# Ledger of designs, part 12: VH-VL binders against Uncharacterized protein mtre-1 (mtre-1)

Target 1, 142 residues: Uncharacterized protein mtre-1 (mtre-1), of Caenorhabditis elegans (q09347)
Amino acid sequence: YHQYRELKCSTPTNSIRGGPDRAECHLVLKAEELETGRPVPTGLGCWQEDHDGEEREYCDIVCPKSHTVFISYIDQGHRACFNFITYQVEKRNDEHVLWRSGKCLNSTVNYRIGCKFDDPFETQFKSDNEIFAHLRARARRV
Key: E = the ipSAE of ESMFold2; O = the ipSAE of OpenDDE; V2 = 0.75 times the mean of E and O plus 0.25 times the DockQ between their complexes.

## First folded at step 9 (VH-VL; framework fv_umesolerbart)

Design c3 (from c1 with heavy chain F50W, light chain N92D; at its last look DockQ between E and O 0.61; V2 from the best seeds 0.00; counts 0 for: pae E 7.6 > 2)
Fold by OpenDDE, look of step 9:
Structure c3 (fold): chain C 142 residues (1-142), chain A 123 residues (1-123), chain B 107 residues (1-107)
Amino acid sequence: as target 1 above (142 residues)
Amino acid sequence: EVQLVESGGDLVQPGGSLRLSCAASGFTFSDYEMNWVRQAPGKGLEWVSWISSYGSYIYYADSVKGRFTISRDNAKKSLYLQMTSLRAEDTAVYYCARESYDFSTDSYGMDVWGQGTLVTVSS
Amino acid sequence: EIVMTQSPATLSVSPGERATLSCRASQSVSSYLAWYQQKPGQAPRRLIYGASTRATGIPARFSGSGSGTEFTLTISSLQSEDFAIYYCQQYDNWPYTFGGGTKVEIK
């Protein structure tokens, strides 16, 4: 079983480079990679942490219990985001998150993420509202 | 071998349309932002358009905005430039150029260029 | 747009001599400046990026310097194959803009 996510992060000016403005992200839930998907409210499920003196923004990508998470594509302007350096997908317990740091925080970038499950994702949540509730709660667990 | 090959250049009348193509090979096309740059005969280089890895972000020079459309097909490793309402001043060799990023220096540049394709707009 | 001005328009230099090319930006472009070489009938070739980083495969005689609004490309000892037109380009802001070019010709 598979699901897809888009994490869409944009600055006010849609700057392709790390500028002065922090990007705002929102998640899009997709059953199929190329469908329009269902949007999650902007910033919901995202939070900030300090990692070794560097600010990171984490976003839950809502792929709990996924055994395989991969980035299927990244669409950004000039490279302000670099995998494993200024962004990365991480597994935290049974959850998966994508963090950004550095110039990536202030750049417009879109991630498309695939998640593979052993069971249908639909069995994990009763509704999108439940997912939203999960994300709100997740942001508070920092 | 990393390579870009432009095609589609032709002689067209003013007001006409033309579609240029750029075929990429030897590298992961979707990892790179792409440019079109043109050069009028005997003149300098003029940036025309830029497109992000998957086309979500696009920029144009004012001289072509509203007339030219940049696009890409990553599956086909191809970059395109749809030109409409062509003018005599659009006459140029059109290059596709790949941008590469050096993280260590946070710097860029068009490191790979095609051989160019000639577009001539004349009555 | 950021206007890039190159000088001189034409530079006559003897083989083995030092060539100094200037590029000025109408506003700061930080170090987001590249230099390209173009020979007749050929596509441009990137020489320098990030104002001072020599691209792979580019001879050591080519060097770039500067930041902000003033940039310089230096060819320490001009070789016969170096006679060409050189362009600077800023990639700090949209639209990307090139200088008018400097033609390096044999004296």
Scores: ipSAE 0.017, ipTM 0.666, lowest interface PAE 5.5, mean pLDDT 92
Fold by ESMFold2, look of step 9:
Structure c3 (fold): chain C 142 residues (1-142), chain A 123 residues (1-123), chain B 107 residues (1-107)
Amino acid sequence: as target 1 above (142 residues)
Amino acid sequence: EVQLVESGGDLVQPGGSLRLSCAASGFTFSDYEMNWVRQAPGKGLEWVSWISSYGSYIYYADSVKGRFTISRDNAKKSLYLQMTSLRAEDTAVYYCARESYDFSTDSYGMDVWGQGTLVTVSS
Amino acid sequence: EIVMTQSPATLSVSPGERATLSCRASQSVSSYLAWYQQKPGQAPRRLIYGASTRATGIPARFSGSGSGTEFTLTISSLQSEDFAIYYCQQYDNWPYTFGGGTKVEIK
């Protein structure tokens, strides 16, 4: 069973590269690859951690219990996001998160993500309101 | 062999339209951002437009905003510049240029240029 | 937009001598600066990017330095093929902008 995500991050300006303004990200939930999708409120499900002296912003991509997660492509306004260097998808228990660091934090970028599950996704969340509640509860713990 | 070849330059009257093409070969076109740069006869270089690798992000010089449209077709390995409302000051050789990125230095630059195509706007 | 100012407009240099070309940005561009060489009837050729990194195949006599607003291109021992026009270009922020060029000619 497949689910799709976009993680859309944008700065408030039309900067051609990473600059002083932090990008804000929102997730788009998709049951089918080509649909418009359902947006998650900007910033919801994202948080910051220090990793070995480097700031990272992590975003939950809402693919719990997924056995396979892949990025089909990354589209950037000006390249600052590089796999394993300034971003990566990580698995944490049954959840998957995408982190960004360095200039990628201040850059406009769109990730297209696929997730594969053993069971239909709706067995985990019956509605988008349940997804949002899950993400709000996560943010409160930080 | 990495190569860019422009075409479509012509003589056109003020207010006219023209479409430039740039054919890419010898590299994975969809991995690269692309530029148009122009040079009026006897003058310096002027950046015209930039487009991201999948076309989602586009920027223009102020002098051409609203009149020029950059686009790309990754399946055809081609870059385009649709020009409208042409003016005498648009007379130039138009180059397409590939933007490179060097991860080791976190730096950019236009590493491959075409030969250019001449656009002349004259009444 | 970021204005790039090159000086001098023309630089006369004897073969084997050192040439120094200046480029100034109207605001900081960090190290996001490239240098290009252009000979008559030819497309530009990238020499330097990242202010100081030599492009592949560029002779060691070309070196770049600077950051922020002040940049230089140095040709340590001018050769006959170095007679050309040199442009700096910032890519820190859009729109990209070029300097007006410095013509290097044999004295």
Scores: ipSAE 0.032, ipTM 0.652, lowest interface PAE 7.6, mean pLDDT 87
ESMFold2 (binder alone), look of step 9: mean pLDDT 93; pTM 0.948

Design c4 (from c1 with heavy chain G109A M110F V112I; at its last look DockQ between E and O 0.72; V2 from the best seeds 0.00; counts 0 for: pae E 7.7 > 2)
Fold by ESMFold2, look of step 9:
Structure c4 (fold): chain C 142 residues (1-142), chain A 123 residues (1-123), chain B 107 residues (1-107)
Amino acid sequence: as target 1 above (142 residues)
Amino acid sequence: EVQLVESGGDLVQPGGSLRLSCAASGFTFSDYEMNWVRQAPGKGLEWVSFISSYGSYIYYADSVKGRFTISRDNAKKSLYLQMTSLRAEDTAVYYCARESYDFSTDSYAFDIWGQGTLVTVSS
Amino acid sequence: EIVMTQSPATLSVSPGERATLSCRASQSVSSYLAWYQQKPGQAPRRLIYGASTRATGIPARFSGSGSGTEFTLTISSLQSEDFAIYYCQQYNNWPYTFGGGTKVEIK
């Protein structure tokens, strides 16, 4: 079973590389790869942490209990986001998060993400409002 | 061999249309942002348009907004410029340029250029 | 739009001599500045990016410096193949803009 995500990050002026302003991200939920999808409110499910002196912003990509997560495309105005250097998908318990760091934090970038599950994703959330509630609860936890 | 080859330049009358193509070879086309740059005969360089690696971000020079459309087909490793409502001032050699990024210096530049294709707009 | 102004428009210099080309931006472009060389009938080629980083395959006699609004390309000992037009270009924001060029001619 598969689900798709688009994580869209943009600065207020759509600055193309590490400008003065932090990019804000929103997730787009997709059941099919090519559909328009359902947007999550901007910033919901994202938070900041320090990692060995490096600031990171983590975003929940809403693929809980998935066995496989991959990034198929990264689209950016200028490349400032590099896998394993300034971004990565990592697993935290049963959740998957994408973190960004360095100039990637201040850059407009879109990620296209695929998630594979053993069971249909819809068995975990009855509606988008349940997904949003999950993401709000995440923000309180961090 | 890393290469860009433009085609489609021609002589057209004012108000006419042309579609320029740029065929890429020797590198992973979908990893790179692409640009069109033009040069009027005897004049300097003028940036025309930019398209991001997967096409989500597109920018145009003011002089061509509303008349030119940049696009790409990553499966065919090709960049396009659809030009409409052509004017005498659009007469130029049009270059396809690859934009590269050097992570170690956080720097960009047009590192690979095609040889250009001539567009002449004349009555 | 960020206006890039190059000076001089033409620079006459003898082989073996030092050439200094100037580029000024109407507002700060940080270090997001590149230099290109163009010979007659050819496409431009990249010389310098990031204001001061020499591209692979470019001879050591080419160097770039500057940041913010003022930038310099220096050719420490001109060779016969260096007689060309040189353009600076900012990529700090859209639209990207080029300077008007400096033609380096044999004296």
Scores: ipSAE 0.037, ipTM 0.667, lowest interface PAE 7.7, mean pLDDT 87
Fold by OpenDDE, look of step 9:
Structure c4 (fold): chain C 142 residues (1-142), chain A 123 residues (1-123), chain B 107 residues (1-107)
Amino acid sequence: as target 1 above (142 residues)
Amino acid sequence: EVQLVESGGDLVQPGGSLRLSCAASGFTFSDYEMNWVRQAPGKGLEWVSFISSYGSYIYYADSVKGRFTISRDNAKKSLYLQMTSLRAEDTAVYYCARESYDFSTDSYAFDIWGQGTLVTVSS
Amino acid sequence: EIVMTQSPATLSVSPGERATLSCRASQSVSSYLAWYQQKPGQAPRRLIYGASTRATGIPARFSGSGSGTEFTLTISSLQSEDFAIYYCQQYNNWPYTFGGGTKVEIK
């Protein structure tokens, strides 16, 4: 079973190379990769952490219990984000998150992420509101 | 081998249209931003257009805005430039150029160029 | 747009001599400056990027320096294959802009 996510991060000026402004991200939930999808409220499910002296912003991509998570594409206009350097998808407990750091935090970038499950994703959440509640709760734990 | 090959250059009349193509090989096309750069005969280089990896971000030189359309097909590893309302001053060799990024130096450049295709706009 | 001005337009140099090419930006482009070499009938070739980083495969006799608005390409000892036109380009602002080029010719 597959689900897709689109994480859209934008600076106020839509700068693609990085700059002084922090990007704000919102997640789009997709059952299929190329569908429009269902938007998650902007900023919901994202939080900041310090990692070894470097600021990171983490976003829950809502792929719990996924056995395989992959980035199908990244469109950032310009190279401000570098996989494993200034962004990465990682598993935290039973959840998956995408973190960004450095210039990637201040750049407009779109991710498309695929998640593979053993069971239908629809069995994990009863509604999108439940997903939103989950994301809010996730942020509180940080 | 990393390579870009332009095609589609032709002789057209003013007001005409032409579509250029650039075929990429030897690298993951979708990982790179692409550009068109042109050079009028005996003149210098002029940047024409930029397109991000998946086309979400596009930029044009003022001289071609509203007339040229850059696009790409990552599945076909191809870059395109649709030109309309062509003018004599659009006469040039058109190059497709790959834009590279060096993280260690935070720097950009056109590291791979095609050999160009000649567009001639003349009555 | 940022105007890039190269000087001189033509530089006559003898083989083995040092060649110094200048590139000036109308406003700061930080270090987002690249140098290209173009020979007749050929596409440009990247020489320097990030103002001072020599591209892979480029001979050590080529070097770039500068930041902000003033940049220099230096060929320490000109070889016969170095006679060409050299362009600078800024990547700091849209639109990207090139200098007018410097033709390095044999004296």
Scores: ipSAE 0.110, ipTM 0.759, lowest interface PAE 3.0, mean pLDDT 93
ESMFold2 (binder alone), look of step 9: mean pLDDT 93; pTM 0.949

Design c5 (from c1 with light chain N93Y; at its last look DockQ between E and O 0.31; V2 from the best seeds 0.00; counts 0 for: pae E 12.4 > 2)
Fold by OpenDDE, look of step 9:
Structure c5 (fold): chain C 142 residues (1-142), chain A 123 residues (1-123), chain B 107 residues (1-107)
Amino acid sequence: as target 1 above (142 residues)
Amino acid sequence: EVQLVESGGDLVQPGGSLRLSCAASGFTFSDYEMNWVRQAPGKGLEWVSFISSYGSYIYYADSVKGRFTISRDNAKKSLYLQMTSLRAEDTAVYYCARESYDFSTDSYGMDVWGQGTLVTVSS
Amino acid sequence: EIVMTQSPATLSVSPGERATLSCRASQSVSSYLAWYQQKPGQAPRRLIYGASTRATGIPARFSGSGSGTEFTLTISSLQSEDFAIYYCQQYNYWPYTFGGGTKVEIK
């Protein structure tokens, strides 16, 4: 079973490079990769952490219990985000998160993420509102 | 070997249309931003258009806005430039050029260029 | 748009001599400047990016310097294959803009 996510991050000026402004991200839930999808409120499920003196922003991509998570594409105006350097998908317990750091935090960038499950994703959440509640709760854990 | 190969250049009349193609090989095409740059005969370089890895961000020179359309097909590793309402001043060799990013220096630049394809607009 | 001005338009230099090419931006482009070399009938080749970083495979005799609005490309000892037109380009602002070029010719 597959689900897809789009994490769309944008600065106020849609800066395609790392600039002075922090980007805000919102998640789009998709059953299929190319569908429009269902938007999650901006910033919901994202939080700040310090990692070895470097600020990171983490976003829950809502792929719990996924055995395989992959980035199908990343689109940015000019390269400011690099995998494993200024962004990465990580598994935390049963959840998957995408963190950004450095100039990637201040850049307009779109991710498309695929998640593979053993069971239908629809069995994990009763509704999108439940997903939103989950994301709100997730942010409080930090 | 990293390579870009332009094609589609032709002789067209003013007001005509033409589609240029750029075939990429030897690298992961979708990892790179792409540009079209043109050069009129005996003149300097002029940037024409930019497209991000998956086309979410596109920019044009004012001289071609509304007439030219840049696009890409990452599956085919191809860059395109659809030109319409062509003018005599559009006569040029058109290059496709790859931009690369150096993270260590936070620097860019067009590091790979095609051989160019000649577009001639004349009555 | 950012206007890039190169000088001189033509530079006559003898083989083995030092060549200094200038590029000026109408406003600061930080270090987002590249230099390209173009020989007759050929596509441009990137020499320098980030104002001062030499591209892979470019001979050490080529060097770039400067930041903001003033930039310089230096060829420490001109070789026969270096006679060409050199362009600077800023990529700090849209639209990207090139200088008018400097033709380096044999004296």
Scores: ipSAE 0.031, ipTM 0.689, lowest interface PAE 4.2, mean pLDDT 91
Fold by ESMFold2, look of step 9:
Structure c5 (fold): chain C 142 residues (1-142), chain A 123 residues (1-123), chain B 107 residues (1-107)
Amino acid sequence: as target 1 above (142 residues)
Amino acid sequence: EVQLVESGGDLVQPGGSLRLSCAASGFTFSDYEMNWVRQAPGKGLEWVSFISSYGSYIYYADSVKGRFTISRDNAKKSLYLQMTSLRAEDTAVYYCARESYDFSTDSYGMDVWGQGTLVTVSS
Amino acid sequence: EIVMTQSPATLSVSPGERATLSCRASQSVSSYLAWYQQKPGQAPRRLIYGASTRATGIPARFSGSGSGTEFTLTISSLQSEDFAIYYCQQYNYWPYTFGGGTKVEIK
C-alpha cells in the first residue's frame, strides 16, 4: 500500500542557496502519486532540535508504521540540501520525519516522498482531521 | 562541445506573442538550471526568468510576471520562453544561459550563454 | 529586489594600467556574486563567481574581492582585449539582479 507526500519549503525571497530568511514548510498529503493533494497548515508538525550544536528542523511526514520511505524527487536539493549532510528522512519509533539543517533551513526546496505500508493507511487515520489532530498532539508533547 | 542556440526572435506588434526556443547540446541538459536574460538596445543586462533542472521551481522578474512563461523539455534538450502581451519595453536581445555549480567552492554562475535572439516590439 | 549599483559608469584607462571596478549591493548577498564581461555584438562571458573565484580560462590579471555589500573587480594590467562593459550580478536572492555596468574604454 502506498501513500505519497510532498514537503514544500519556501523562503520569502525563494532563495535556493541559503540566505537570511528561514524557510517555512508545509506537507501535502497524496493518496496517488500525481494528484494535487491536500495541504497541511504551514508549520504544523514541524519543530526544532539541537543536534551536536547544529540546529535542525524536523517535520513529521505522516507515514506511521511504514516499512519503506523514499524520496523520489528533489528540485534543486543539490544547492544547499544534501542527503545525509543537511537533510535526511529518519525513523523515530513508528514515525518518520524529515530534518533539515545548515543552509537548507534557509532554502526553498520541494521533496516528493513515497511511503509503503503493510496495512492500508486508513487503518490509522480515517480522515484528514485525524491527521491534523495527530500533528497538533505531537507539537504539544515537546 | 557545450552549446546553447536561441531562436524565435522576430518583429511583432504590441500585444503580440512569441515563443523563444533554446537548443542545448554537449552536456546533460537535465542536470542544469537555466535562465533567460535580456538586453534592451544600448542598455544593460536584465534577468528575466529561471527554471530548475526538473521544472519544479520557476521564478520571474516582476516586469514579466503574468506575461511570460518559462518551460523546458529535458527529452528534447530544449528551453522555452512563451511571451504574450508584448510591450515596447520588451524589445531586447534574449539570451539563454546555463547555471553551473562548483562544489569545491559551493558557488554558482551563468557559465554558458547562447548568441541571443532579437525581439523587436514596434508598431 | 536587491539593487546592484556599479561605479563608475565609465572608466577611461590606458593599456597596461590597473582598472578597479566597484559593485555595491543594497543588502548583503554574502559571496554569491559574479562578474561578466561583454563586448559589442557578443554574449556576456563569465569572469568571476563566488565573488573571487576565476572562471576556467580567465587570465590571472582579473581578480575579484569583497563580500556582503561591497565588491571589486580588478584588472591588474589592462590589455587591448579588455576594453568592454563589465556587469556584476547577485545570485543569492530571487529575483537575480545585475548592476548597470561599467564601460572600460581606452583613454
Scores: ipSAE 0.006, ipTM 0.580, lowest interface PAE 12.4, mean pLDDT 87
ESMFold2 (binder alone), look of step 9: mean pLDDT 93; pTM 0.949

Design c6 (from c1 with heavy chain S104G; at its last look DockQ between E and O 0.57; V2 from the best seeds 0.00; counts 0 for: pae E 5.0 > 2)
Fold by ESMFold2, look of step 9:
Structure c6 (fold): chain C 142 residues (1-142), chain A 123 residues (1-123), chain B 107 residues (1-107)
Amino acid sequence: as target 1 above (142 residues)
Amino acid sequence: EVQLVESGGDLVQPGGSLRLSCAASGFTFSDYEMNWVRQAPGKGLEWVSFISSYGSYIYYADSVKGRFTISRDNAKKSLYLQMTSLRAEDTAVYYCARESYDFGTDSYGMDVWGQGTLVTVSS
Amino acid sequence: EIVMTQSPATLSVSPGERATLSCRASQSVSSYLAWYQQKPGQAPRRLIYGASTRATGIPARFSGSGSGTEFTLTISSLQSEDFAIYYCQQYNNWPYTFGGGTKVEIK
């Protein structure tokens, strides 16, 4: 079983590499890779952590209990996001998150992500409202 | 071997239109951002346009905004430049160039260039 | 737009000697600076990227230095094949811009 995500991060002025504005990200939920998808409100499911003195922004990509997560592509206005250096998909318990750091935090970028499951995704969440509630509950745990 | 081959250059009248193509081979085209760069006869290089790996981000030089459209077809490994409202100042050799892929966080440039295609705008 | 100014416009150098080419940006481009070589009738070839990193296959006699607004390409011990036009290019900000070029010719 497959699900797809886009994580779209934008700054107002994407013409400057690592500019002054923090990118705002939103997730797009997709059952098929190329469909339009269902947008999650901007910023929902994202939070900041300090990791060994480096600021990171983590976003829940809503692939719980997925056995395989992969980035099918990354598309950048300025190339500032490099795998294992300024971003990575990371498994935290049953959740998958994408973190960004450094100049990638202030850069416009689009990730397309695939998730593979043993069971249909609908066994985890029955509706988008359940997904949004899950993501809002994450914000309250700060 | 990694190659870029431009085609479609021609003699056109001012106000005319022309479509340039760039065929890529020897690398995974969809992994790379692409550029058009032009060079008027006897003059220096001028960057024209950029397109990201999947086309979400496109930038143009001010001199061509509104007249030129960059596009790509990753399935056909091809880059395009649709030119309209052509002017004498657009006369140049047009190169397609691949943005480099470097695993460093801060540095790249254009590492692969085609041999160019000549566009002449004259009446 | 970031203006890239190259000097000198023409540099006459004897084979075996050192050539020093300058490139100045109107605003900081950090280290997002590349150098290209272009021989008559040929496409440009990337020599240096990141201001100082030599591209794969480029001879060790080519070196780049600088950051911010001032950059230098040095060719130690010029060979006959090094007589060409050299361009710097910033890729820090859109639009990308090239310098006007420095022609390196035989003295």
Scores: ipSAE 0.196, ipTM 0.735, lowest interface PAE 5.0, mean pLDDT 88
Fold by OpenDDE, look of step 9:
Structure c6 (fold): chain C 142 residues (1-142), chain A 123 residues (1-123), chain B 107 residues (1-107)
Amino acid sequence: as target 1 above (142 residues)
Amino acid sequence: EVQLVESGGDLVQPGGSLRLSCAASGFTFSDYEMNWVRQAPGKGLEWVSFISSYGSYIYYADSVKGRFTISRDNAKKSLYLQMTSLRAEDTAVYYCARESYDFGTDSYGMDVWGQGTLVTVSS
Amino acid sequence: EIVMTQSPATLSVSPGERATLSCRASQSVSSYLAWYQQKPGQAPRRLIYGASTRATGIPARFSGSGSGTEFTLTISSLQSEDFAIYYCQQYNNWPYTFGGGTKVEIK
């Protein structure tokens, strides 16, 4: 079973390179890769952490219990986000998050993420509101 | 070998339309931002349009806004420029150019250029 | 838009001599400045990016310097193949803009 996510991060001016403004991200839930999808409220499910003196922003991509998570593409104006350097998909317990750091935090960038499950994703959440509640709870945990 | 090859240049009348293509080879096309740059005969370089890796971010020069449309097909490793309402001043050699990024220096630049394709707008 | 002004428009230099080309931006472009070389009938070739980084395969005689609004391309010892038009380009702001070019010709 597959689900897809788009994490869309935008600076106020849609800066395509690392600028002075921090980007705000929102997640889009997709059953199919190329569908429009269902938007998650901006910033919901994202939080900040300090990692060895470096600020990171983590976003839950809502792929719990996924056995395979992959980035199908990343779209950005100019390069500011680099895998394993200023962003990465990370597994935390049974959940998956995408963190960004450095100039990537202040850049407009679009991720498309695929998640593979053993069971239908719909079995994990009863509704999108439940997903939103999950995301709120996740952010508070940090 | 990394290569860009433009095509589609032709002679068209004012008000006409033309679609340019740029075929990429020798590299992962989807990893790179692409540009169109044009050069009128005997003149300098003029940036025309920019498109991000998957087309989410597009920019145009004011001189072509509303008339030109940049697009790409990553599966076909192709960049396109749909030109409409062509004017005499659009006469130029049109280049597709790849942008590359150097992480070490946080620098950009158009490191690969096609040979160009000539668009002539004349009555 | 950021206006890029190159000077001189034409530079006559003898082979073996030093050539200094100037590029001025109407406002700061930080170090997001590239230099291109174009020979007749050919596409431009990137020489310098990031104001001072020489592109791969570019001879050491080419060097770029500057930041903000003033930039310089230097050819330490002009070779016969260096006679061409040189363009600077800023990529700090949309729209990208090129200078008018400097033609380096044989004296």
Scores: ipSAE 0.037, ipTM 0.719, lowest interface PAE 3.3, mean pLDDT 92
ESMFold2 (binder alone), look of step 9: mean pLDDT 93; pTM 0.950

